# Designs tried in a protein design chat: VHH binders against Geranylgeranyl transferase type-1 subunit beta (CDC43). Part 48

Target 1, 376 residues: Geranylgeranyl transferase type-1 subunit beta (CDC43), of Saccharomyces cerevisiae (p18898)
Amino acid sequence: MCQATNGPSRVVTKKHRKFFERHLQLLPSSHQGHDVNRMAIIFYSISGLSIFDVNVSAKYGDHLGWMRKHYIKTVLDDTENTVISGFVGSLVMNIPHATTINLPNTLFALLSMIMLRDYEYFETILDKRSLARFVSKCQRPDRGSFVSCLDYKTNCGSSVDSDDLRFCYIAVAILYICGCRSKEDFDEYIDTEKLLGYIMSQQCYNGAFGAHNEPHSGYTSCALSTLALLSSLEKLSDKFKEDTITWLLHRQVSSHGCMKFESELNASYDQSDDGGFQGRENKFADTCYAFWCLNSLHLLTKDWKMLCQTELVTNYLLDRTQKTLTGGFSKNDEEDADLYHSCLGSAALALIEGKFNGELCIPQEIFNDFSKRCCF
Short names: E, the ipSAE of ESMFold2; O, the ipSAE of OpenDDE; V2, 0.75 times the mean of E and O plus 0.25 times the DockQ between their complexes.

## First folded at step 14 (VHH; framework vhh_7n9e_1)

Design e2 (from j7 with L106M; at its last look DockQ between E and O 0.67; V2 from the best seeds 0.00; counts 0 for: pae E 2.4 > 2)
Fold by ESMFold2, look of step 14:
Structure e2 (fold): chain B 376 residues (1-376), chain A 121 residues (1-121)
Amino acid sequence: as target 1 above (376 residues)
Amino acid sequence: DVQLVESGGGLVQAGGSLRLSCAASGFTFSSYRMYWGRQAPGKGREWVSGITRSGGRTYYASSVKGRFTISRDNAKNTLYLQMNNLKPEDTALYYCATEYSDFSMMELDYWGQGTQVTVSS
């Protein structure tokens, strides 16, 4: 694919690097309310820097000490005296749930350490089995889905369930990092049949995955990535795959008449969103949904770049949501850059270039190095 | 805490009108895009309209365009939906929403319990 533009690069790479660096530099003096998010901030910042070819292991290895302190190993008060481990969000006991091991912080920590190339930790300190047993204990015995922590409280009256496809992805990603590859590997720790049943139950009638039978590209990406890590994408029917591809393509906002992207299900067009992706029907385009939609398409078909307008989404990201003064990407053209959208906008561009592993959400070269060095 | 409280629903005859309100608190309302969604019995949730922070851009599902009008009053932290020429297929629980990130792996929605709209044929 050789469609180079003449002239200076449109990507403000040095500004993006400084944007992510500033977020790491602010961590030493973070607010009390922001301490619980520090692991996520490290992950998104290190990921963004890695995408822009910063040697993060050489420059930001000092974060390893802080992250390692958040690794907690404990013995459950059950009849088997089960030993579990994971990562907490804060060491401060007076913040609710801050000292509780949870799935998201565990995945953020593991992926950050992989990007920092801390293989000694994986070989000597990390107790992979007690970590995998923590994942086991998070699985709902009735549904096969996962909760985020063992003392999680149901958030009734919210659009977010106490468990959902996000935590299924996180659980499987953690087990994959711990060495699970085959169904037998995963079955040592979780009920994979019940998990697959839950994932399939989240299929929407007209394609895609979502809660409350509302297709959602984020949940779709989580479901597809989970199935990919379980080597189970082929369990999806051809019809469902085709319906899902069609639904995802219709999330791209386009005024061009050369492709069939607009339908009565996606009835309104707004020129300000041209090229971007919606996460759901009848909502505005958003930088993060460029990533979630493209990752989903990438997992469903090798032809994804031919099926969607990748130049158009690149134009949306670079012309509408890239912030050339500060670096980073905003959610939309009305907002400032923020860390989440900056990471996912960068990831979307890297995915288009073939440099991003969408299943684990890390740069492809980092994934390749991890896979080679962590022999199983 | 983010709170979104819908009101103004009720029973109306086909061809009639209703005006829904959504009172917002616990966040800087004027900094967020807002949406109306609905859920009919036996169907999935559907987003019917959206509005930018200033109200300068609006979006409507094809099924409601020309009949519904979204608006906001940032001074009162209130979102509105004027629904005209109502049809029986508009019968649903209507709720307002905004999006947020909790620094997990994706964005989530804040929404209220909704207000019921029932349109008699």
Scores: ipSAE 0.514, ipTM 0.803, lowest interface PAE 2.4, mean pLDDT 84
Fold by OpenDDE, look of step 14:
Structure e2 (fold): chain B 376 residues (1-376), chain A 121 residues (1-121)
Amino acid sequence: as target 1 above (376 residues)
Amino acid sequence: DVQLVESGGGLVQAGGSLRLSCAASGFTFSSYRMYWGRQAPGKGREWVSGITRSGGRTYYASSVKGRFTISRDNAKNTLYLQMNNLKPEDTALYYCATEYSDFSMMELDYWGQGTQVTVSS
């Protein structure tokens, strides 16, 4: 009879720190099968540690050397011999065509370096122009969207990843990190207008963003974050914003609250998901969607905390998906903690506390410091 | 590679029944939630039912609640959808899906090719 200790669940900070630390320590040995995702692992771990008030720059500065080694500069086989740069996930596959720079690894690496406060490297070693040129080459000229990687021989993007709003966000985030702040800045490297057109084309009829007119909270967050970074949120109509807010609020499933009376849409939700957010209609709640939905609401309205039930989502995370024995957060109440959901669950909590920058997906304090030092 | 293969669709009269199956491979089936979705002509994709990894909890859209039953056999890596009292409105391509993720920034849904269900009036 597991006595449901009725007390407000507390954040097990020490366990979370240990959880993230373990993942960071295992990077050289246990994740060999995940070499392609090493930058993501680092990012999630460092982000999680930072969220839980670990001075990551002081404690993990030794990892900077490893990260720096994964920064690659290459020349494209084009008429202009274009020099591009970015980060790779693994150095082992020196297969000339296998070690490809990709947008996700590049962003994860850059954000990790920012969190580790490697400003000297940013100022003196990183070639921001070549990074930006890589992003430029990833933009599809026909649609304005982005591919995740380039074939260096054909200079063609991977067709598998075409038109994904995630890559739009990643691309713009990289450019932002490289110093782009205005439309004019972005236009030096990308067709910003075409990108905006593409993003707008992904608006769903009932609000939010998604492919094939299927609203998705993750894609919504990516789209809105991209627009925010481009200082273009104002391009959205008031109606669309309202619809999107409404849609997002309905993604929080609860037997309690005002939404219970407004729509039958959540009438059949799983009680185990109480307070949690869905990614889409008629799906189970997920820890990661707490972040995506809250971030979206945060970007759309200053009153987002009054509109959604932040206490319930906190309870959902702390009581349902927080793992008190191992640390971390699970996807749902039946699964074990994993690094991705641990990071985003932590980020969601930090966002509620006003300690997280959802636009660039890093702790607010780190963002502030970065902005002061890298004022382009 | 994640593979989902749907079967069991067909033509049925209103009020009739069908049982859909989804054979899963390329991932640990018992570790993931599974879903059924559908897409009617000219309409967007709709999620109709979900089941937890253990099968202990199920979810149904209001439109199918009381008529559809989702189940799974983890030993056979198979997902099922029993559809009773079918209506013309249930006519759609039915998909099984998983929330399988490979550490990307976002979880991706993997879908099968679908099986066509047509309900005649």
Scores: ipSAE 0.809, ipTM 0.923, lowest interface PAE 0.7, mean pLDDT 90
ESMFold2 (binder alone), look of step 14: mean pLDDT 82; pTM 0.828

Design e3 (from j7 with S31R F103Y S104T; at its last look DockQ between E and O 0.62; V2 from the best seeds 0.67)
Fold by OpenDDE, look of step 14:
Structure e3 (fold): chain B 376 residues (1-376), chain A 121 residues (1-121)
Amino acid sequence: as target 1 above (376 residues)
Amino acid sequence: DVQLVESGGGLVQAGGSLRLSCAASGFTFSRYRMYWGRQAPGKGREWVSGITRSGGRTYYASSVKGRFTISRDNAKNTLYLQMNNLKPEDTALYYCATEYSDYTMLELDYWGQGTQVTVSS
């Protein structure tokens, strides 16, 4: 009867480091099929390593050269010959118009460079104005939302992604990185009011943000982070904030309702997900939603740690989704570790410890250093 | 491309039964959790049931618990929903869904076109 000494599971830091390191090493060879996601892979890996106290700038500075090569400038076919810039995912398809700058790759690349402390490049080489102009062109004039990429020929954004709150966040984050801090700064490049209007239109009746009045923790985090970056959280009503907090708290799977008094709401909870967060109602818990929900709570109230059960979240991550043999975190207790959930699981833990900046989605120390050197 | 094709819907009397099927393609079906959702007229989308990749765990909304049974055949890349004791309130377009990550910040939900279930009183 091996008494599983149920002591609090410990973070297997060495294994996590190895896990993230392996993903960085595989980038040249194994991810050839994932060229579009290369910047994301780099971002998640570097972020994870940084969270686990690896000096990524010292160890992986060689990757900066590769990243810099993916920074491109192009001229739009418009009347003004607008110069835009950004990052591409792959250099292989030098096919005219195939190498498209997109918002996600641009943000992932910029954040990676920040984590790698390439400040000289930021100050001397990156054209912040052309980056911002790219973001400007991605804004939909009719809705205020953002498309993920531009068709350089038609100057039209992809219709498939036109209303996704993720791209609102990504766009604003890029502008923030480029030096925008005030509404006036943002207004130089985007219609901030229209953007705010759009974000507000995505409020759900019962709290939180989502498409078609379906609350989603990820979209909530994106919306709130965007508002935070725009210094506009105060635009939310107290009622909406309260509703959103309540909704988020109810996303934590527990035998005991978040509020001691609402125990009936979780009578049929899955014990395997205990302490974890759902992305939506009636879904299984997921490692990534630990981050999205906690980040949202963090942005909404200073007392967020008192409202949610952070210890249970930690236990969920360390006991259920942490992979002690391979390192990393899985989506759930049945799946293998993957880079996305490993990064966000790590970020969730770091956030609980006060070591992660959820607004810009980077370690707090790196954020602080960036703010001192490049700002602003 | 991820494809989900729902079938098995139709008109049924209250108290009747239906079995929905969802054929999945374009991704490794056995590696992902699967869900059934529904959307009634004038209402938002609701998740009604979920199943883990192995089928070892299932989840049901309170409204369907005890009446609906979710199952999967990973060899056939097919998700099922057995619906018993159907009620008029179960009338909705039923969707098969999976969570798939493209590494762009959030996981994406993929839905099929849905199959209409109508329960008459």
Scores: ipSAE 0.840, ipTM 0.936, lowest interface PAE 0.6, mean pLDDT 90
Fold by ESMFold2, look of step 14:
Structure e3 (fold): chain B 376 residues (1-376), chain A 121 residues (1-121)
Amino acid sequence: as target 1 above (376 residues)
Amino acid sequence: DVQLVESGGGLVQAGGSLRLSCAASGFTFSRYRMYWGRQAPGKGREWVSGITRSGGRTYYASSVKGRFTISRDNAKNTLYLQMNNLKPEDTALYYCATEYSDYTMLELDYWGQGTQVTVSS
């Protein structure tokens, strides 16, 4: 990572590895109550370890094999007796005639298994078609967006569930992992035209994507990654791409930066955010928005490193949010390290070094290996 | 279930003062940065002030700097906005906000219900 300089490393690699390992070692057993975040915790932990050069498949493949038990295949009580599958967060909530599988747990489990190189599972056990049908059932037929799970009473997506760009990304990422590449592949399971229409409807007037015309770098990354996986980034107008790049660059806090409520002489200005990225205008810098903004720029233009100040964001991450005593990264310089920001801070550094696949949020070599092993 | 409940709004003459409060529950308030935003008639939502976890750093939009003071009491799980020298242009629905993560990929904004501030000439 920052170690390409042949000098002493500013990255406390051993501390980071121990930080992520502690989270895996503290993870509850499959019999511990309801923990809807278990698959995410695994994903963030092994992704972080992989970024820091731990062979996670060798070290954790057997230990995390219990994840396979969370894959559930079931038959919906609908007119067609549709067979679906996906991953649950807890085995204690499995009700025989209702589903507890959801899109986020499914994506995190699939990505974790890719990093563990469990290719036999993908080739022999995982029923890709029933999984893709679950994704299909999560699509809102009127809007083209997705919900995270099915209502157990109707076996259909609920109109009261959230259906934003996050779940559009998750749905498309799952289908991509299942082998969908062309529009025809995706159209077998989802209405791609309605999905594209929804994504485009989330464009903000001055660039970027968001809700209620309020641009947000996280939603922007979700939208752009979705379009990238659909091979549809070129459907964005040149003007919108230009506006979005400009908006993203202005999220970087600097002496000329856009995190100013006031002038550079503002008494409330805090140099501790210098170089970092904010997720929205007039908000504090945050480790995770370094990743979301850089990933968005990376997807929009091959020149992204020349357009933003990657050295400054590296300094922000290493000098302000890297926690040298415990390992990990914090949200900001005021907080302790947490798993989410530790993973995304590490991913941002890896993306700058060209070692991270931003579309699927896994190390690039892991993605390349999966692609070779699972014929597409 | 994060809850943010604003209070202290009302009708005030130009030049007057109001103190807004935001009662927080359902999360560890002291671990989150907090913000005040507002939405004026015919305008979009705008962020007017922010405060760090400890309260040691604060931010203000230029339109309110010197007139508004953000503060927090972590023992009482309460965010405040002291609004002095109010102008008719400050008329808006005021809401408090924080970021949260449900581990589905992003940190999102959680907003209070808002409290109306109306400043008469």
Scores: ipSAE 0.522, ipTM 0.795, lowest interface PAE 2.0, mean pLDDT 84
ESMFold2 (binder alone), look of step 14: mean pLDDT 82; pTM 0.835

Design e4 (from j7 with S101D; at its last look DockQ between E and O 0.75; V2 from the best seeds 0.00; counts 0 for: pae E 2.3 > 2)
Fold by ESMFold2, look of step 14:
Structure e4 (fold): chain B 376 residues (1-376), chain A 121 residues (1-121)
Amino acid sequence: as target 1 above (376 residues)
Amino acid sequence: DVQLVESGGGLVQAGGSLRLSCAASGFTFSSYRMYWGRQAPGKGREWVSGITRSGGRTYYASSVKGRFTISRDNAKNTLYLQMNNLKPEDTALYYCATEYDDFSMLELDYWGQGTQVTVSS
């Protein structure tokens, strides 16, 4: 992840490795199924270690057994007796004819297993049809968006659960990992036309994506990554793409105003945020929005590094939010390192270096090796 | 559970002032950055101002800078927005908010029902 240099590194690589290792060491071992966030914790930790060149399959392969146990296949109590599968967060809650399988745990498990190089899973064990059928059941038929799980009583998408661009991305990423590539591949399991309609409905008038016409860099990254995985970025108009690039560039904080029209002092400027990205207009910079904004830019144009100030965001991450004593990255300069921001800060640096697959949120070479080994 | 309850809205003549309050409960208020947002009729939601957990830094949208002042009282778990020299374009439903990680990829916003501010010309 660090560039090869002859001088001292600004990145405290050994501290970062120790930070992520501590998070794996504090998880319950393979005897505990009670932590619904454990899949996310494993994913963020393994991803961070992989970014810092740890051979995670050699050192942390014992998590494979625990993760495989959380792969559940079940039959829904519906008219068709539909067989679905996916990953649960807890083995203790297995209600007959219902499921605690959810989309985020499923994606986190699949990506972690890719980084742990569990190729047998993808060659022989994964029942991709039943997994894809779970994804199908999560799609709202009228809106085309996705919820994260099914309602216990109806075995249909939860009427109470949120549906938004996050779960659209997660759904499509799962199908992509399982081999869907063409529109016809995806259409076997989901209504891609309705999904595209939903994604387009989330466009904001002045660029970017967000709910209720409020542009949001996280939702923008989810929408663009979804379109990229569907080979559908070309469906965005040139005007919208240009407006979105402009909006994203303006999220980078500087002592001047708009990065494209830097002609006035930024009245809201604060040195603590310099070079970082805000996720929405008129909010503070945040480590994770460096990743979400940079990933969005890289999906929209190959010239993205020439358009934004990558040295400035690197300085923000390394000088303001990197925690050199403990390892990891914090959300902002007022807080201690946490796992989420440590993973995404590390991912932002790796993306700038050209070593990160932003669409799938894992190191690029790990995904390339998976693709070569598990050719479909 | 997290609750944010806004108050202090109302009808005011252009040029007037209002002070909004937000009572927070269900979390350690002093550990979180806080924001005010607003939504005018037919418009998207807009973030108006933000304040760091200690109150040492503040942020304002250009449209309100110099007229609005955000503050917080960590002992009372209360966020404030003093709005001076109000204009008809400030008419909106005003929300206080914070961000929270729910382990679903993105941080989410928590906010209340809002308090209506209406500025007559």
Scores: ipSAE 0.532, ipTM 0.807, lowest interface PAE 2.3, mean pLDDT 84
Fold by OpenDDE, look of step 14:
Structure e4 (fold): chain B 376 residues (1-376), chain A 121 residues (1-121)
Amino acid sequence: as target 1 above (376 residues)
Amino acid sequence: DVQLVESGGGLVQAGGSLRLSCAASGFTFSSYRMYWGRQAPGKGREWVSGITRSGGRTYYASSVKGRFTISRDNAKNTLYLQMNNLKPEDTALYYCATEYDDFSMLELDYWGQGTQVTVSS
């Protein structure tokens, strides 16, 4: 008998802070098996702490030294001896040439450094041009999409995940961080038109974005965020926007249809997922999709809070997936808290409160500070 | 490496029954939600059923609700789909799938090779 604690669920801020802090403390020893994901771990942890009003720059400034060590500059084996740079996940890879710069680690590292307010490093040490050149080399000339990493010997991109919209977002986000703001800026490093063409090709018939005409809220968020960063949301048709909004609203699990005032009952309603968002049709709700769907709605319309049930999603997160004993958020009500869902669950709450920048995926205050100090 | 191997498909007459199985390996099966999806010729992938890690909750698409039953045996690392009262419209390649987080911002789906189900009129 899950005692429906009748009181409005409260955010257990102290527990969340401890949860994220524990993950940062474990980085040197316990996550050896996840060396390749260390940048992600740092990003999720720092982001979570920042969301819960921890001055991460003051408290975790010591991590900057470690981060800086993972910034690598290398020369490609091409005719031009192109110099590229980026971040690696691990320095301890005994495999020759295994220390590969990849787009995800680079973005996670850069965003972490931004949150840690390492502006001096950004201005004086980071080679933004070489970072941008890395991104350039990751773009597929035939499709406009991006590979996640390069083979330095063959100068060929990995065929793995070459069509994944995530990497489009990551690439554009890196360039944005490097100072690109206009189409002209982006065109210095990438074929922006080809990229836009690719993104547009991933539109689904019923709205939203996804591979093989299968709408996916995560990919939708990635695509829309990319377009936003490129100041190109206006390229979407009104019909597509409307369809996408409708699709996203239908991803919120409720007794009613896509809108609060709809009289049509949802025959597939699951009370356990009430207020939560699905990533796809006919799937269970997931904490992370609260963020992806809300971010997408936020990017598409100013009235997004009126269209979706923000109170229910808040209740879903706080009552169903928030872990009050350990801190953090779980994927669903049956699982333990994990760092990924904790970060995105927190981000979803912050987004509802107007305190999160979904385009660059960092707290709004940090974004504002970064924008004032860097690149402008 | 995550492996999902579907079996139990075949040719069946309308109104007939099939039981699909999915053998899972390479990950902690009992820790993940599992799904059945299908893809009919010329159509996109459709999720038809889901089950929580404990088996405590199940989900069905409206098109299969009341006819299909998803279950799992965590001790055997096996997912099942009992399909009753099959219809020609159920003809598809059926996939077993799990959600997986690779720490690259999004959750990914792992799919098996699928098993063909053909329902004749």
Scores: ipSAE 0.837, ipTM 0.937, lowest interface PAE 0.6, mean pLDDT 90
ESMFold2 (binder alone), look of step 14: mean pLDDT 84; pTM 0.854

